# VHH binders against q6dbn1: the designs that were tried, part 2

Target 1, 243 residues: q6dbn1
Amino acid sequence: MRCISCREEYLPRNAGTCKECYVEAGETEEELKREIDDLKAKVAFLRLSSSLDHGTSSTSRSFTDVVLIASEDNAGSPPIPAHKSVLVSRSPVFKAMLENEMEESLSGTIKISDVSYDALRTFVYYLYTAEACLDEQMACDLLVMSEKYQVKHLKSYCERFLVTKLSPDNSLMTYAFAHQHNAKHVLDAALSQIVENMDKLTKREEYMELVEKDPRLIVEIYEAYLSKQVNTAAGGTSTSKTS

## First folded at step 11 (VHH)

Design w1
Fold by OpenDDE, fold request of step 13:
Structure w1 (fold): chain B 243 residues (1-243), chain A 124 residues (1-124)
Amino acid sequence: as target 1 above (243 residues)
Amino acid sequence: EVQLVESGGGLVQPGGSLRLSCAASGFTFSKYAMYWVRQAPGKGLEWVSEISQDGSYTKYPDSVKGRFTISRDNAKNTLYLQMNSLRPEDTAVYYCAAGSYRPFAPTKQYFDYRGQGTLVTVSS
C-alpha cells in the first residue's frame, strides 16, 4: 500500500500512513498544540480589564480618561468609561479623532450616534477583550461600528457570525446589508445563497422592494446568477462529448 | 470619520419655504437610502422623507406630502429637503440619516448614521 502522505510503499499493517509519516504528524500535532497554548497565554496576558467586567468595577475605572456616550433618542444613556490609549490602539478612527485635539479629545467625551447603549458597551468591551456575545442584531450593530471605526478584527468576527446565520429567507437583506458595509465574506456567502434559491426569492416581498428601491443590487444578483448558469451549461456539454 | 452635517435651518413664517442640505462624508453615500427625520420639542423622532440610493424612489408621510421634496446629489454627497408651505407643526430639529438594511429586523428602520440636526422654527 502507498502512504497517503508520502506516497511511499509501506506494509499493509500500517493503517494508511507509513510509520515515519505518522510520527511526523504526531510531532507536528504536538508542536501545534504548544503553539496554540502559547497563543492562548499571550492573549490572556494581553487582554485588558474592562470596566464592564463584572466585579472589577472599582479598579477598572481607574485612570479612565474618556467616556463614550450612546446618542440615541434617549439622552439618558450612561457614559461608558474607557482609556484613550486603548481606543487609539484599536481604531485608527479613534486615533485620528483623539490626536487632532478635537472636542472629543479635549472634553474626554465621545458621542456615538445611532448606536444603542448595549451595542456600544459591547463594542467597547470587545476593544479591551476581543470577546463579544453576539446575536443577529448585535452582530449587525457591531459590524456597522467596526466599519465606522475601522476595527478590522471585530468586523471579521461579526462577518463570520453572520455567515452562520445566513438562510435563504434572509439572504437578500443580508446581501444588501453586506453591500452597504463592505462585508465581503458575508456578501459572497449571501450572493451564493441567493443564486441557489433565485426561483423562490424572486417571489418575496424583499425582492420587490429591492427592485423598486435599489435595482442596482438586483442587477448584480442577476449577473451572478447568469454567470453560474453559463458555467453550468458549459460543464454539461463537455461531459456529453466524451461518450 | 463619518459625518453628516445638516444646514439650512432657521426661522420662517407660516407658509414660507426652506431648503435643507446635508453634507455626507466618510462613507459611501450612494449605497444608502437617505432619510430626513425630525424631532419636535417634547416629541419623538418622526420620519419626514425617504429617498432611494439613486433617487428613483421617494416616499413621504401624509403630514408633509405635497409640501416637502427630498432629493440627492450623489456626486456631491449631498441630501436636500425642499420644504414649502411650512406650518408651525413643522417646527423641529431636522436630521439627515443614512438608512441601513437589516436582515433580521425588516420591520424596523435602522439608521447607521445621523447628523447633529438643524433647527427649523416656523412661527409668526
Scores: ipSAE 0.855, ipTM 0.949, lowest interface PAE 0.5, mean pLDDT 90
Fold by ESMFold2, fold request of step 13:
Structure w1 (fold): chain B 243 residues (1-243), chain A 124 residues (1-124)
Amino acid sequence: as target 1 above (243 residues)
Amino acid sequence: EVQLVESGGGLVQPGGSLRLSCAASGFTFSKYAMYWVRQAPGKGLEWVSEISQDGSYTKYPDSVKGRFTISRDNAKNTLYLQMNSLRPEDTAVYYCAAGSYRPFAPTKQYFDYRGQGTLVTVSS
């Protein structure tokens, strides 16, 4: 039997497609399943609020009852008006802060240190829309904020972005960042890059700095490296090669 | 629920000593290099000390070297600053801060978290 798309012979159980075309369809199906899961998570995040229609977002900013203020350069940045109901529904940390009649609840002002105005604005926009325009630095800033304010699906959003930007050149610092913030998905992806490029990475200045200042991180990398070497050595004796 | 809470500030005479504490919660303290920074009235932020994750590396600017000692207790999630031979120029709000690794801007020191500060006033 011949595949109708590439016209190569194939087994009957793969009716209508060859192995390569079948694998391509399976890869597309897997990508679509991930996209559906991502959309479901976004919808679930937005449904935490009573407001379900974000097409009226320009009107929703009126009647705000709280402001957020960024402090990175010692001077006042513009306040970012928001709704307490949105903040508390999307963040357990804002819920505890605003519902316990603390200074922030009474003053209507939340001052957030060590964040740029642009990062805070993007974070607040995400709380309203489940969307953010990310670059590499913004993804790191928002991941840190997502940990601080316990916004789990923003953390996942940032992790997926950071994995797409991973390369051997940035793998060591990405691993250190992910380790610091318990970003398991990014951590595992970065570790794979490190293990495959150990001989180059041990010559970099970032490596030498970690040996001096944070040597336990280096030990953890080498323990993972040794574990991979053991697993590949043990598994390699069981493979049959076609050559 | 990330918090850095400074304490131990107050009024002190020139030549006196003071010990600041910073209680950390809501994050894994031992994964962070920790810093003390200060802001004098009408001035910008000034770095005053750094300590590595396990405490084995410390660094100070010349303005405080020999007078200030940073330390940490990872079992108690607490950062300390022992300040000796205090001068009026040390008058400032002192903040503790947690340093971050960053993969895309390696020349800039980032702080993931900073406390709200404790006031130290050195005067007669």
Scores: ipSAE 0.519, ipTM 0.774, lowest interface PAE 1.3, mean pLDDT 81
Fold by ESMFold2, fold request of step 13:
Parts: structure tokens; C-alpha cells; sequence
Structure w1 (fold): chain B 243 residues (1-243), chain A 124 residues (1-124)
């Protein structure tokens, strides 16, 4: 009988794979499990305590040395204590802000006027943990913040989430959003969805609104659509002749 | 660093005029529809004007239509609001804002960036 994996003849034992290939796959899986456990242990050792963790003491023993304040919502949002070292290590923008002895470095206060408290809190939590609970709105808010503060890891995380939520119904606005924020992965995925569904999308109100208000985006989409249409016509029989 | 910096506010008499400016930096200004919004004392934000990315489309609420003119200069990354025939009701802090496309609530206008505002006072 013949092994399905290496094609060598053997006596039947392990579901159509020879003994050697079956054992090697098991050994490889065990090695990968050990490497995953080792990496998890390293991550646990390196993880920093966030000032936002539940039950965090309000005393100065947490060693925070900067405060972030969201001012999009009415005044009175709670301050978010943080460590300059964490902000600087995760963001080139905070690095420039805090190393150049700007007003924020001297005062120990960073005011952010274009973000809700919930988005700012989630953003800071991500800088400490590389985790965030996303929904559609939060993913967009955090992608905008990740672009503003140049946190590439968070931007990639938000992009992957947004791609999983992509549908024909939201593809035009997702394209426009990704274009505004230089989110290439989302942009490419949205464009593919648009091109495949162009006949339905040209009937939507948001398409007509974009034609009136932001026609450059529509031109880019249509050029991509026409490029695909030419390739499709070259691969099939023409139906455009009326004779 | 993303910034929107408003200027040109001040004290003006009823019937007078002011020109507001908003200098943008740290993002691609020409990719954004731009807005002026205002907040009167003790009130919420009110939309005042909209201009499309290339400047070809503008829109105003009835409260300011015919009196206010929005414009932009993409080469200078600057947004403007010419305010004429000012009334005491126009007294507010005026904010420059950059409009965002959002894929999951397309009928709601979102702003990615907003400035700190400039005060316009129209004394009766």
C-alpha cells in the first residue's frame, strides 16, 4: 500500500500515512506546541502592568509620570495615567512630543481633542497589552488614532478586523475610509469587492453622493473596474456589437 | 502630528464681518471634506458649513445660508469661512473639522480631527 504523504510503500497502520510520516508530523506538532508555550511565557514575563487594570491602586506607587485627557466629550472625562516610557516606545509621535521638551513633556499632561474617552482608554490599553476589544466603530476609531500616533501594530490589527467585516453594502465607504487613512490592506480588499459588485453599487445613494462630492475616488474605482472589464472581455466573447 | 489651528475670531458689532482661517497639518488635507462647526455658550455643537475635497460642493444650514461662505486652498492646506451680516446669535466658538468616511454608519457625519476653536463674539 502507498503512503498518501511520501508515496512510499508500507504496511497499513496510521490511516493511509506511513509510520515515518505519521511520527514526523506528531513530532513537529509537539515542537511547535513547546515553542508556543515558550513564547507565551516570554510574553507573560515582559507584560507591563497597565494603570487601567481593574483594581489598580490610585497611589503614585504605579510610577506613572504622564496623564492623557480626552476632550471630545464634555469636560470631566477621567484622566488616564500612563508611563512616558511606554508611550515613547510604542509611538514615534509620542517620542517626538515627549523628547523635545514640548509643553506636554513639561506639564505631564497630554490633551487629545478629537477622541472619546472610551476610544482613548482602549488605545492606551493597547499600548500596554497589544489587545483591544473591537467592534466596527472602535476599529475605525483606533485605526484613525493608530495613523495619528503611528502605531503600526495597532493599525494592522484594526485593518484585519475591518477586512473581516467587509461586505458589498459597506465596500464603497470602507474604500473611502481606507483611502483617507492610507490603510492599503483594507483599500485593496474593498476595491476588489467594489469591482466584483459594480452593477449593484452604482445604484446606491452613497455612490451618487460620492460622484457629486468626491468624484476623484469614483474615477479611481471606475478605472479599476474598466481595467477588469477589458480583461474579462478579452477572455470571453464580445456582446457589445448590435449588428 | 495632526493639527487644525483656527484663527481670525474676535469681537465684532452686529452686521459686521469676519474671516476665519484654519491651518491644517499632519494629514493629507485634500482627502478630507472640511467643516465649520460652532458651539454657542451653554449649547451643543452646531454644523455651520461643509466643503468637498476639491471645493466644488458647498452646503450650509438655513441659519447661515447667504451670509457665510466656506472656501479652501489645498495648496496652502487652509480652510476659510467668510462671515457677513453677523448677528448676536452667531456668537460661539468656531471649530474647524475634518470629515471622515465611516463604513458602518454612512448616514452619520463623523469628524476624525477637530481644532481647539476660535471665539467669535457679536455684541448687540
Amino acid sequence: as target 1 above (243 residues)
Amino acid sequence: EVQLVESGGGLVQPGGSLRLSCAASGFTFSKYAMYWVRQAPGKGLEWVSEISQDGSYTKYPDSVKGRFTISRDNAKNTLYLQMNSLRPEDTAVYYCAAGSYRPFAPTKQYFDYRGQGTLVTVSS
Scores: ipSAE 0.575, ipTM 0.831, lowest interface PAE 1.4, mean pLDDT 83
Fold by OpenDDE, look of step 11:
Structure w1 (fold): chain B 243 residues (1-243), chain A 124 residues (1-124)
Amino acid sequence: as target 1 above (243 residues)
Amino acid sequence: EVQLVESGGGLVQPGGSLRLSCAASGFTFSKYAMYWVRQAPGKGLEWVSEISQDGSYTKYPDSVKGRFTISRDNAKNTLYLQMNSLRPEDTAVYYCAAGSYRPFAPTKQYFDYRGQGTLVTVSS
């Protein structure tokens, strides 16, 4: 029989498509599903919460333009203009800040501490577009910001990116970072890398640093390592009985 | 909302003592190494003290070693700095800061969060 997809001859036991084409089609389908889910998430993120459902009529007049200022040690970062309505819709923290008649709400100025201008600009841009150009450092900065301002969509975006940058060499510090910022996906991925490379990593300076400064992380790592070893030992004994 | 609120600053004579406090909220305090940093007028930020997440590790620069003691209470989400034998050169705004791990820049100290600071003035 000829495959309907690749038109190559395949053994008659396969229903219409060869095994290779079937697998490829399945992979494509999964990729498309992921893409659709990502798009849906993006659309959901970009939807402005219609203030209409919460009966407080007074909120519409109060959301005028606002500026965000990166406050690093060096005075003089240019203000980044934004709309209060957008900030409120994207971040529960901004919502709380701007609804409670805090200084930020009254002044129209939000000072963001310990963030670079570039990171802040990128963050604000993301709030409008759900897009960001990330390098490793920017991803970390934005992840921190996403946690601080509870922008879940951004946090997930950053986590996905950081997972792709994970290597044995950066796994310990990535784990520590992820642990600190409750980045579960990154944490799990990093932990997996660490466990697989434990013999090498225990000799690194980063490992010794964690032993000294944050031994709780080391304990967690070893717990995971031991768990894996036990499971592997249990799986190996089941295959020897069938011969 | 993440907040670090410093308190305990004030005017003190040389040789005097102060105790600073920093109340943390809005983040998991126990996951962060905490720092005191200070900025004197016309100078940059200076690291003053470091404490690990569980308090088992502390570090000081030579400028304050033996005089300052950092401590923390994770149950209260509070950081402390006991300052003894204060000197005029200790005059600065003191900030509480939460240290960040950075997997791609391990040599640079990053702070995720920093307070507004409390002024310490040491003068006769």
Scores: ipSAE 0.826, ipTM 0.934, lowest interface PAE 0.5, mean pLDDT 88
Fold by OpenDDE, fold request of step 13:
Structure w1 (fold): chain B 243 residues (1-243), chain A 124 residues (1-124)
Amino acid sequence: as target 1 above (243 residues)
Amino acid sequence: EVQLVESGGGLVQPGGSLRLSCAASGFTFSKYAMYWVRQAPGKGLEWVSEISQDGSYTKYPDSVKGRFTISRDNAKNTLYLQMNSLRPEDTAVYYCAAGSYRPFAPTKQYFDYRGQGTLVTVSS
């Protein structure tokens, strides 16, 4: 028998792979496991304690030097304490804000507009821990915030989550949202789903709304749709010639 | 940094006119439907105008229809609101806002960005 990995002849006692390849694969697996464990340990080490972490309530407020305030219509959101050093390290936008001796830097207060307290709290917590509990709405809020403050890791995190929530029913609006925020992975996934369900989606109110308000998106959708149709047609003609 | 900066507010007599401007920066202005919203003293946020990305679509509530005109210049990243025949009830802080598509909240208008606002006072 020929080994599926090295294509060398081996004795039939081995199931599909030669002994050498099997051993090598095992060694590789063990090495990968060690690497994963090491990475986990590094992540655990690098995780910063936040005042928002229920377990470390007393120590996490120590040495905060900035507060973030959610400015919604309701002037009453509590300030979220943070460390300038953490904000600067995680966001180039915060870095720029805090380095240019702006009022925010001097006052130690950063007002964040158009975000809920919960979203802001979650955002700040993520900056410390790289963890967030997401629902669909929170994922959208944090994606927008990640773009605004250029937190790439968070944006990617939100995109991955949103892709898992993609359905034909939400695909049009998800596409529009992704397009607006340059969320490439979400955009591609949504577009694919739209193209596959085009006959159904063109009858939806959301489609009509986009036609009226943002026809550019519809054009892009149709370009993708046509491209797929052409490719499918070309593939079908090649199989008919070989029969 | 994302910024929306409103200007053009002030004191005007009933029946007068004002033109508001909103200068946008730090984001792709042309990807957003833009809105004017206002907040009167002691009242909630009220929508007053909508314009699509390319300006081909506009919408107004009945309260301002025929009096207000929204427009945009994408080359200048600027939103405008022409307000004519102003009334005392139009007194408010006016905000420009960038509308957000939200796949999971189709009935609610979300704004990704909003300015600091400009005060319009209509008084005799």
Scores: ipSAE 0.850, ipTM 0.946, lowest interface PAE 0.5, mean pLDDT 89

Design w1
Fold by ESMFold2, fold request of step 13:
Structure w1 (fold): chain B 243 residues (1-243), chain A 124 residues (1-124)
Amino acid sequence: as target 1 above (243 residues)
Amino acid sequence: EVQLVESGGGLVQPGGSLRLSCAASGFTFSKYAMYWVRQAPGKGLEWVSEISQDGSYTKYPDSVKGRFTISRDNAKNTLYLQMNSLRPEDTAVYYCAAGSYRPFAPTKQYFDYRGQGTLVTVSS
């Protein structure tokens, strides 16, 4: 009997599809469910204040009331106009800055000297749209900004991207970055890669640099490695603990 | 809010000394390698010193080695630069910077945070 989906011959089955095509359809369904959950999270994030709707209906009349500036000494860097209502609704840090009559609230100018113009522009665009065009460097820049301004949705977005870019070659420095910025999802994924590839990683220049400059990270990695080695050799049962 | 605030700059004569400090807040100071960088008028940024997270490793370029000493106090979240035997060539704005690990460009030094700087002028 021939599969109706892929047209390959197979032994009789209940639904007229072969095992391979049936399993493939189930995998596609799970992928779509994950995408739907991601879109629902984006919609919830954008609905926090619903200020974005005014921008779409009045393309010629923006009514911005604040500007962000990436650097004071870059005369060629343009200011980024924004709405206080959007900033405060998406960031507790901007809320504290702009609602407490601080210098930025009174002047209508927020100066951010430790970010590039491109990163700041992308960050502000994310606050309005829940979208960002990421590459590896931008994901790291935005993750740092998401911690600085407490934008949890963006941090999760950057973490998912970084996990997709994880490889054995970058695992040690990805672990160090995630540890530095409390990116738990990335940290756990990187640690798994490190433990699996420990013998190769200990010969790399990055490893030697960490031993010299930040040995606490190395100790943490070895403790995780030894825990895995003990579990493999001894086997074991564990009683769950309430946390 | 993340802040790095430099202080201790000023006018000194050649051969004099200054001690710069940098007060850090809003982030876990002990997780960061710390740097002093400087910018002379009309020039780009120049690295001046580096200190590791626990203070056990320091590094200096040849131009300041033996004259400048970086230190940190993690209990006070403060970075220091002791500058001795100052020369007119040391005139610059000095910035405190927090180093970042970056997985995709490991040969480049990235700074997550940089202060606004303190001016040091060495002239007779």
Scores: ipSAE 0.583, ipTM 0.825, lowest interface PAE 1.2, mean pLDDT 81

